# Designs tried in a protein design chat: VH-VL binders against Large ribosomal subunit protein uL3c (RPL3). Part 14

Target 1, 266 residues: Large ribosomal subunit protein uL3c (RPL3), of Bigelowiella natans (Pedinomonas minutissima) (Chlorarachnion sp. (q7xyp4)
Amino acid sequence: AAAARASSSALVALPGGRMIEVPHMTKDYRDVKVCSRQRKWEIREHMRDPIKMGLMGTKAGMTTYYDDEGIAHPVTVIALEAGNVVTQVKTKETDGYDAVQLAYKETRDRTIPWPERQHLRKHGNVKAMKHLKEFKIADVSEFTPGQQLKAEELFEVGDLVDVSGTSSGKGFQGSIRRWGMKRGPMSHGSKSHRQHGSIGCSATPSRVYKGLKMAGRMGNERKTVKKLPVMMVNDEEKYIVVRGSVPGKKGTIVELRPTKIVGKHC

## First folded at step 24 (VH-VL)

Design bb3 (from aa1 with heavy chain K59R)
Fold by OpenDDE, last read:
Structure bb3 (fold): chain C 266 residues (1-266), chain A 119 residues (1-119), chain B 107 residues (1-107)
Amino acid sequence: as target 1 above (266 residues)
Amino acid sequence: QVQLVQSGAEVKKPGASVKVSCKASGYTFTDYYMHWVRQAPGQGLEWMGYINPTGGYERYNEKFRGKATMTSDTSASTAYMELSSLRSDDTAVYYCARGELYSGYFDYWGQGTTVTVSS
Amino acid sequence: DIVMTQSPSTLSASVGDRVTITCKASQDIDSYVAWYQQKPGKAPKLLISDASSLQSGVPSRFSGSGSGTEFTLTISSLQPDDFATYFCQQYDESPYTFGQGTKLEIK
């Protein structure tokens, strides 16, 4: 009798103070293999139709998720706040490219400029939303202004998504941390353990090249973590769970996009 | 003239569900949001949520999450609200009310639907 | 949630009286306040929007004022038809919330 280890459900707080319990997964990840690096996945044959659209969400936090084999997975819970409404549908004919604009995170009317409110009015009579982002997709014909997108209709467990967001600010960092530069000798009288070293030559060019990697602010930039598997989707509780970490602090906005896969494997 | 006509009074047992309808006339149904407001006997008004008939976008008061489901049928110019797992404290008059997109006030109201939950 | 505290809960007045009802918001909501009149067995009727905008068909004896956190509904000269329950409502942010109501009774 395999003692059903009482899966300690991890509680995560969603925006607004609502707590959710992440249950254990009952489905096998047969199409995804974990590589040596925590964020690297080997993609197997896609088991369903490609994801046709992305969503915006709010990073709620990280927790541990246990699969049906009892393996612990670090996961990020992404809250789906009020929004993810289709506003403008762009086509090759009208705009030169195909894309669906989503509005996300309903906000107070007074926080949105009048022109933007009129845009939202024109395109689906949509409430004031804090974020507008475009998702380039292959087929926009299925989307109409005002349409509420549901996570369960777009994502399934096992799908791979690219999650984009603004990375956490790390302040002013040295060249080693910021750029992965190597340190100097630690012995033999060295006084340059973590010094940047040479930044150029004397005669030629007799200057520091623009863009030379140096110490400076790290983070607070757009980053994408690719090929994250979806672990859970719940429209009732308004969250999606992905394996691994996503860019940003708790409360930051993230974009979930279908992973770009070339051919059968990426 | 703008009119919102709601379905008749309902008497249900605990655990049952009820679906209230609100038929709109006298204006373009898709140009306005439909809100739902509850009023328990002798109590004040509680906003339950709204639906955008254009795309079906709905937002609920967290208090009514899982309790109320709002839908609309543009062809019939009718909004619906379903209440599930009815309890005695769900006994109230339920109103549909029209709201403009950027006006969260309600300029026209239905006559109200009394839902009574009793054993 | 934004709490709308309405006062008084009950008000007794006579025909011809000047009546003032106050609504206090728990936070700054600018002018996103509406006032409703409700008679027994009837749906609420919108009187004032945007704190001070009188609705069409509403008698001029009704007026609204205020911004930020303090709002008032005033009836300059009470008429027999004005005895009802009045509600304030904020619509600055979801969830929209109402005051607890003011029952205006005949003195």
Scores: ipSAE 0.831, ipTM 0.926, lowest interface PAE 0.6, mean pLDDT 88
Fold by OpenDDE, look of step 24:
Structure bb3 (fold): chain C 266 residues (1-266), chain A 119 residues (1-119), chain B 107 residues (1-107)
Amino acid sequence: as target 1 above (266 residues)
Amino acid sequence: QVQLVQSGAEVKKPGASVKVSCKASGYTFTDYYMHWVRQAPGQGLEWMGYINPTGGYERYNEKFRGKATMTSDTSASTAYMELSSLRSDDTAVYYCARGELYSGYFDYWGQGTTVTVSS
Amino acid sequence: DIVMTQSPSTLSASVGDRVTITCKASQDIDSYVAWYQQKPGKAPKLLISDASSLQSGVPSRFSGSGSGTEFTLTISSLQPDDFATYFCQQYDESPYTFGQGTKLEIK
């Protein structure tokens, strides 16, 4: 469906400095499965067939666009840089599991070790890529080394995807921020407003239990946001738009995987 | 002997599209990348992008994104480049050139295809 | 983008002369430089790859040198067939870029 230009749209910068305008959603938005209280969606017929393969992308940024009903949606633009080429197909017979390895984001040849270059040469005659990731899938027979994957062939508007990436590093954080702990009283003579408080008992167990939530480093961890609807796919401009936020800062690599849908809704 | 033979000269009006072909012979077509290079009259050489015929992997110079579309037909050992929305400044000689996977230089060139855009 | 600055833009020389063309890269590109010869109305011909590797069939009077940011193409003894335009090209990083060219003409 042709995307209509929104009266109010935000520009998003893709890697390399190219600017794109995210259009508002057309009437086809009704076919998008969205997990919100504002709108109930039906599972489209095509969603009965699971998405067969995922992609890698680069988080370009977030913006807002409107649907045909004037509802604002927060979205993340994921750039599809050079890559998403199949490098290796793993099977149960050869590797003990079925998976497709993708290469993503072309880089300088000299930055890739020789063994890795040989791997890429052997498997699809692929240029040096910065990222290699495996996607476990049920049927690998449709994929061959060297195959360029296209987003429009794999994803449609309304599909649900799991987006994985490394979350933003937040440094050393207190228990309140890190774990959502409650603060102490601000009055009545309290001197423990944001302190952790008790960390255990004296006699039993006479120790701090392993895994007790305390202050520490927050972020810079692999996180997955599940069941994000695809709002737009554009292979010409090399981006995909998903509703909601995804892990990481602008410029970080993310993995898009198909969501297994259970039930009628998200 | 390695040979790259391109299609003939084209004259187009502004706004039109043109598709240039490059037929390869004398080597295994899928073992090498096919690059495209432009040369405007009296100007230097500009790399436009490449295609890997093995799986259709493409890389474009950002300057030519949306302008050029590269494709290949392995059965015909032919690479194609389509230029859309032609403008006067697209007037140039377009070359296909063979490149190795980890070699960004071009060892064999087509004879060039002159594309002239005039009203 | 990596900028390749080639010098001189035009060079007049006589048969038998030693000729040197220089190409400077805007950043360190190791030895990922090629040199081409182009005659009027013809496609470029690869002369040198990897800054110094002479291609098969190219006369030994052609040589390339350099690493990092400065590269040179040298013709030890200019022959009548050598009057042409010469280009350097980097292939360290995409997009691949060429020098502006050096026109070698007869003095």
Scores: ipSAE 0.660, ipTM 0.840, lowest interface PAE 1.0, mean pLDDT 87
Fold by OpenDDE, fold request of step 25:
Structure bb3 (fold): chain C 266 residues (1-266), chain A 119 residues (1-119), chain B 107 residues (1-107)
Amino acid sequence: as target 1 above (266 residues)
Amino acid sequence: QVQLVQSGAEVKKPGASVKVSCKASGYTFTDYYMHWVRQAPGQGLEWMGYINPTGGYERYNEKFRGKATMTSDTSASTAYMELSSLRSDDTAVYYCARGELYSGYFDYWGQGTTVTVSS
Amino acid sequence: DIVMTQSPSTLSASVGDRVTITCKASQDIDSYVAWYQQKPGKAPKLLISDASSLQSGVPSRFSGSGSGTEFTLTISSLQPDDFATYFCQQYDESPYTFGQGTKLEIK
């Protein structure tokens, strides 16, 4: 968080070129602090009843909100395009686990293969959707095939969500950038400023262990940013705003899931 | 015989709202999508959106976002479209039309509902 | 949005004439085109779906052709009952869009 001039709103472009004005956030924001060292019980104080279900969305972009104290909050606007329709409901009895399958991002009929179209037809008479994702939830009884999920019914300001998506590709990267390794000395005749360093021992094991962190491709993998607070939900304009960054570049699909709080720390 | 019967003509003042109904008969209401199409006087046809009576999924033409709200009542086999904040340019004949899931053409049409917005 | 450009806007013809109406799409929409007939004060009537599929009850003098970006509606021999406004419609992608219409009038 950084201090800056107070701003009441910001403009963000949604998919398709539609511009929205993100208004001043509501007073219901509880200023949830999230860190890797935060105790679980501290997070619970800012939580309401568990979120029932997740949604899919499209990363529209990032902007900055300035609160009344002049603190800048980086936020990501996630567009809710046509979709988020319940297709298949899986239960422990039928499938061995409880989950709700959502269809997201309506697309042209001809882009979906026939078997998939029949699946969508069978499960709620749903239009051709580009993405199908399952959300494992505790109680699936409230969901039925064909049901349109609304963000305002599922999320409230201050809720914590895990946002998953495919991270931006960064190409081939060195060990420092990829794994956060420290660099060597920059002076005193050093010739290995950004070199990887040791990759093992000579006698034992006399090999490089599989999985050793080295230079390589970075990004373009599934990543989850956890415990992001919901800052705003607007079903009329079809977007949700979360604090922080989410995986992927603008236009990529993301999954919003209820935050799983496990362990002693956040 | 498939029939779509719409509510009668409406005359409203600017700023008012109107709700048009479309009662379906002769087929299983939930098996088809209900589309809405507008036609201004002397103008062409404009697709407004559709609703899936199963689950209530709706999609709107962006032009009518915030203007039109589509709903359905499965028990009554009736689709509804509400127009809010009416303006003079909302004066038109509004049609409901049946569409198949993966067929975006309209095989059966309502008789149309004339909505007139005048001060 | 996909734009459907219909031509001509108006067409004068006589009974017995062969009439052709064209519709051009702004992009490739395969065969996802429908044609409608509308008479004054009435709802549109579906004539043809999937560019060339004649609907039940529609006279055989009506035919549709085309694929990709260019589509045509043809009336082989115009009858008195055929004087109306005709619309093409694409349903390949939302929003569904119509041509501006062709008014077929008596010459």
Scores: ipSAE 0.824, ipTM 0.925, lowest interface PAE 0.6, mean pLDDT 89

Design bb3 (from aa1 with heavy chain K59R)
Fold by ESMFold2, last read:
Structure bb3 (fold): chain C 266 residues (1-266), chain A 119 residues (1-119), chain B 107 residues (1-107)
Amino acid sequence: as target 1 above (266 residues)
Amino acid sequence: QVQLVQSGAEVKKPGASVKVSCKASGYTFTDYYMHWVRQAPGQGLEWMGYINPTGGYERYNEKFRGKATMTSDTSASTAYMELSSLRSDDTAVYYCARGELYSGYFDYWGQGTTVTVSS
Amino acid sequence: DIVMTQSPSTLSASVGDRVTITCKASQDIDSYVAWYQQKPGKAPKLLISDASSLQSGVPSRFSGSGSGTEFTLTISSLQPDDFATYFCQQYDESPYTFGQGTKLEIK
């Protein structure tokens, strides 16, 4: 990624008729940190840029990518298995909102229930697919039932994507691992090294407040890893490479969506 | 009556490309997938892949990935298969065949297009 | 990939004979099998789908049976028009695959 470049398009006339160019200051709203209410409203306006279409993939594994300078980057390879076919296209007129339903990972016809097969037949004459996911986007006019989505048409090297998937199950976990709470003292006679601290008052309201962070089951839930750079896109060999890690283990189905917000926010 | 009429025989040199056409008539072109099947001289049948004329979803037998490209023109009710970087072992008869969505058997076949690759 | 193995590869028979052609799948494919007839210089012709369902216009002397991994095509009384090459095909799972073929020759 390179810093944003100022656009030089405005001319100002000086006395005597000489023209000079005044650079317009530009701000990459993706990189701006929003720390005030005025700033948050400003960034909300920018965030109304059209939401673009994404696609689905399968986590294939992680590897090391060496750039032209020989620097190693940890990357995740996301396979593009058979699918990424548009099925139902929803519009404000028909469904009250704009969305595109995407079918992913072709499977044997007999593994898909008859009602779902009829849905796929109705919406683009689509082969049996293991996964149907809805993508809410700004403009559905360019998408037709039965259409094959191509990753090279949706993503370029250097684009930032948010990758969503189901995280691996961790079972029941303590408050430290689940919520990042501090450990108790390891010395000074303490026996409470990993225990949860106080969870409420004894007098008012004399109960545990709703929403208190406690031990419980962790993982096996939807997670989104944001702002992953696309390192490589190849429709011929059916993969996308992103920098960093994605949710889940090898074989996890993931959703790739263009990143809306890339900067830090208060 | 359902008919699939393919383009005529082709003779090509190694490294060239060929595009075989398959014009469909007698049915709604977009209701069925178009499959391609090849038969090398004296050999059996090999499924190459298919295209959904609705929307252009395509799937290839891995043996032919990167070799074959399947397309369709819905307005002309015609499916196409392009073979690239031809080699002598690509010499075969290439058939188009119609398949129902959830029935991967082929009820109607084109007459076949002989592609010969020789120096 | 599902391998379809036909037996026999070549079969000699006389008009009026009953013949059977066997096709074995490398895994359970339920009944998702089709049978084709191909005469020299011609495209294959669908005879049977779903292991046992005769296609329209196919003579009733043709029949199919089987489920799971083993399937048969039977011709109850051979006619002169039946001398051709026969293929089985599975369509349970992509890539769809054909048997190697059985040439049915006249004695």
Scores: ipSAE 0.747, ipTM 0.871, lowest interface PAE 0.9, mean pLDDT 81
Fold by ESMFold2, fold request of step 25:
Structure bb3 (fold): chain C 266 residues (1-266), chain A 119 residues (1-119), chain B 107 residues (1-107)
Amino acid sequence: as target 1 above (266 residues)
Amino acid sequence: QVQLVQSGAEVKKPGASVKVSCKASGYTFTDYYMHWVRQAPGQGLEWMGYINPTGGYERYNEKFRGKATMTSDTSASTAYMELSSLRSDDTAVYYCARGELYSGYFDYWGQGTTVTVSS
Amino acid sequence: DIVMTQSPSTLSASVGDRVTITCKASQDIDSYVAWYQQKPGKAPKLLISDASSLQSGVPSRFSGSGSGTEFTLTISSLQPDDFATYFCQQYDESPYTFGQGTKLEIK
């Protein structure tokens, strides 16, 4: 007789050192739907939905979810540190567009400049926060300065979110790593493994090759990973779990927004 | 005249919950954070956390995460702190205290509410 | 967490004495220190904020000093009403923390 597979769980450290155990997740990741007339109609109707509010979080780490078939899926735990408080609410009348400013990650008062602290006092009597970010949304009427946003009220398991953050810094490196260019010859005793190919065989100073890939900075740029399923939301333990990877290293501040564009493949 | 008046003493059995109230008067309730401070018998003071009555932003000392829940009712100018799953070591005096936004000291205190947990 | 260590834990003194209570922080907290007086069965009372700023209605015999990691509460001429327990508190960084207290007793 085959032995029953034991449930798997792993500890993930949140900012501040608290450890959590992500439970075995058996609920509601929707399968990728087959492209059909009904699926295409559903995608079209979703594009009519208004843009909804998001949240900020901190990448805490990754772990593994095992589905009912025993297949391992990577998931990212995003911590909800102190914050996610509404500050300034902008309207088309006052600012020409609708947006909600969100404050995230409470810090010492003295680390935040006095003018910024006065802004926070004016807009909801809010503690000093490390990060302020605007979320452009369709309807700002339900948001009030000082309001605490809760993840369980904004997201549920199975929702698709876009997660934005700053990618890991790698500095300047040869064109091979940034662009995935083929390395120089290695099989013939060549000592150059990252040497860039020749650039411009002409002495003409104005000549420019279109599409030529050059060495440049890798990382330290904003990146959005789209259409990540929410696997778990827990306001009591202050985390969200999404399937897949998110930008940046452990500790990176990320923005979670409801996905606007769905059904890209179908 | 600023005044914080807390609910009366409570005697509870282990496993029960208790909700302590703190009614504020003499100032604009939403302009200040409400803090809660615990003092076990014969011991010092422990900061438990606070709530911003404007919007309900709350923060807890990690020691009390999951034990304490802080809420407020702005129409009644009253803050609440609920302790769940009481144990004998939750026996203490619980104070509410007013704190200015960027000055984390407490200029006005409630009279304290004694919570006793015994079988 | 910032640890606030008071000394002494107990202090015996007579009326008229000059009394000094010291509070040490585990890291630089600038001047973000408050001092409280607590009498038996009563709530704490704020005496000093910002390490040295005397609160309204507090007698001038109380004074505070210090910055960085070491702070002092001084009572210049002890009165009978001053026998109580005194606490320092830091408010530079959450969680806000108190010293363990100094009980001031009659000799």
Scores: ipSAE 0.760, ipTM 0.877, lowest interface PAE 0.9, mean pLDDT 82
Fold by OpenDDE, last read:
Structure bb3 (fold): chain C 266 residues (1-266), chain A 119 residues (1-119), chain B 107 residues (1-107)
Amino acid sequence: as target 1 above (266 residues)
Amino acid sequence: QVQLVQSGAEVKKPGASVKVSCKASGYTFTDYYMHWVRQAPGQGLEWMGYINPTGGYERYNEKFRGKATMTSDTSASTAYMELSSLRSDDTAVYYCARGELYSGYFDYWGQGTTVTVSS
Amino acid sequence: DIVMTQSPSTLSASVGDRVTITCKASQDIDSYVAWYQQKPGKAPKLLISDASSLQSGVPSRFSGSGSGTEFTLTISSLQPDDFATYFCQQYDESPYTFGQGTKLEIK
C-alpha cells in the first residue's frame, strides 16, 4: 500500500499574523520552462506577453512546495500589503524617461513629511505610504495616478520576475566567506589557514590595485535575484509566491520586476 | 450642500449577497474618500474600510476581508459596498461616510442602510 | 489594532449639568481623535475633530481636549437635545476604531 504522502500544506505567516496555506502547484506551472542555458528564442515561445509593470511586496517567509510529482520546490511568499498605488507617471516628454512611480505600505500620516504628502495628494490623492519606487517600463500609457495595481492583473503563474531587495547584513567577514577564497594549507607548519595571502608584488606594480577583494562588511546591500518563476498569485489573500529565495529577512521590502531576457542564452 | 444618500433597507436570506449604494452630491466626488461603517443592533460602530474614488484604491478592515467589496462609479458619484455570503451576524445598519485624505474623521454621513439577514 | 476605551458606558445627568466623557487609547495617537453624537435611528454626527476642533454648527457648550492617550469630551451645560450616545474615534492608524460608546441619559 503506497502510503499517499499527505501533501504537507505549507503554512506561512503574513505580516500582521495571518496564516495562509500555500496551495498545491497547478498543472500550468509544470509546462513552464525555466531558463537553464536555453536560447532566448526558446524561452520566448513559452512566455506570454511581457509583464507590463512591477510591484512592491514584503517578504513573508520561505516554505517548501511539493508539486504533483512529489518534487520539492523552495518558495518565497511575498505579501502584498496595503499599497501598490500609482502615484506619478513619468514620460520622455516631461521627465526624459518613461517610468511609473508606485507607493507601497500604507503608514500613519504623521510619519511622512509635508512635501511628500503634497506629492501624494497631487498625484492621485494617495494615502500616506512608506515607500516610493519607480519602475521603468516600456509603455506608461495604461497607468494613471491613483490607480491601484492588482497582482493577478499583472502576473500569471509561470512568469519570470526579478526580485530586488536589501540583503541580510552579515557584518565584517573574512575573504573566504565574503569572496569565496580558498584556505591555505592546514598542515606542514602552515600559519595561514584562513589568511588573505598576498595582495600584490613588491617591485612591480609596488602597489595594491584598486578593487582587490579583501575582508570587509558583507550584506546589507541591494541585490537582485533574476528569473524567478511566479508560482502563485492571490489577490484575495494578498500574496505572491515565487520559486527560490529573495534578498532580505522576513519583513523586508522587495521589488518585483519583469525579467529582462537579454543575449542569446539565458 | 453635501449629501450622501444611501439605498433602501434590504432583507436577505443567509448565503445571499447584497449591494448597498451611496450617492454623493454637493462636492467633487473624487476629492474625498468614501468610508463604510457598520453598526449592529445595540452595538457600537465598526469601521469596515474605505475607497479612493480616484483610481479605486481600497483598504479593508481585516475583520471584513472577503465579506465586503467596495467599488465606486465616478460618473454617477456613487460608492457601492457589496456584502457576500450573508449570515445572521451581518444584520446591521451600514453607513457610508465622507473622509478627507489626511483626516480620517467622517464629516458627512449617509442616512444608513439596514440589512437584515433572516432565514 | 488601537483600542479606544470609552468611559463611562452609561451616564445619567440632569439638564444644566457639566458632563465629561473620557476615551483612552491603547497607544499614543497624538491628536487624531474625533467625537460623534448619535441619536436613536440616526447617523452619527461629527462634533469634534483633531481632539479639540469644534465643527461648524455645533454648540459651543461642547469641547474636546487631550493628546497622546487620554481624551475628553465635555458638555459644559447639558441641554435636553444632548441626550444621545457619544462615540470617540481614532484615525491615527488603520484600522480606524471607535470607542464602545457612552449613552447619556436623563437622570
Scores: ipSAE 0.824, ipTM 0.920, lowest interface PAE 0.6, mean pLDDT 88

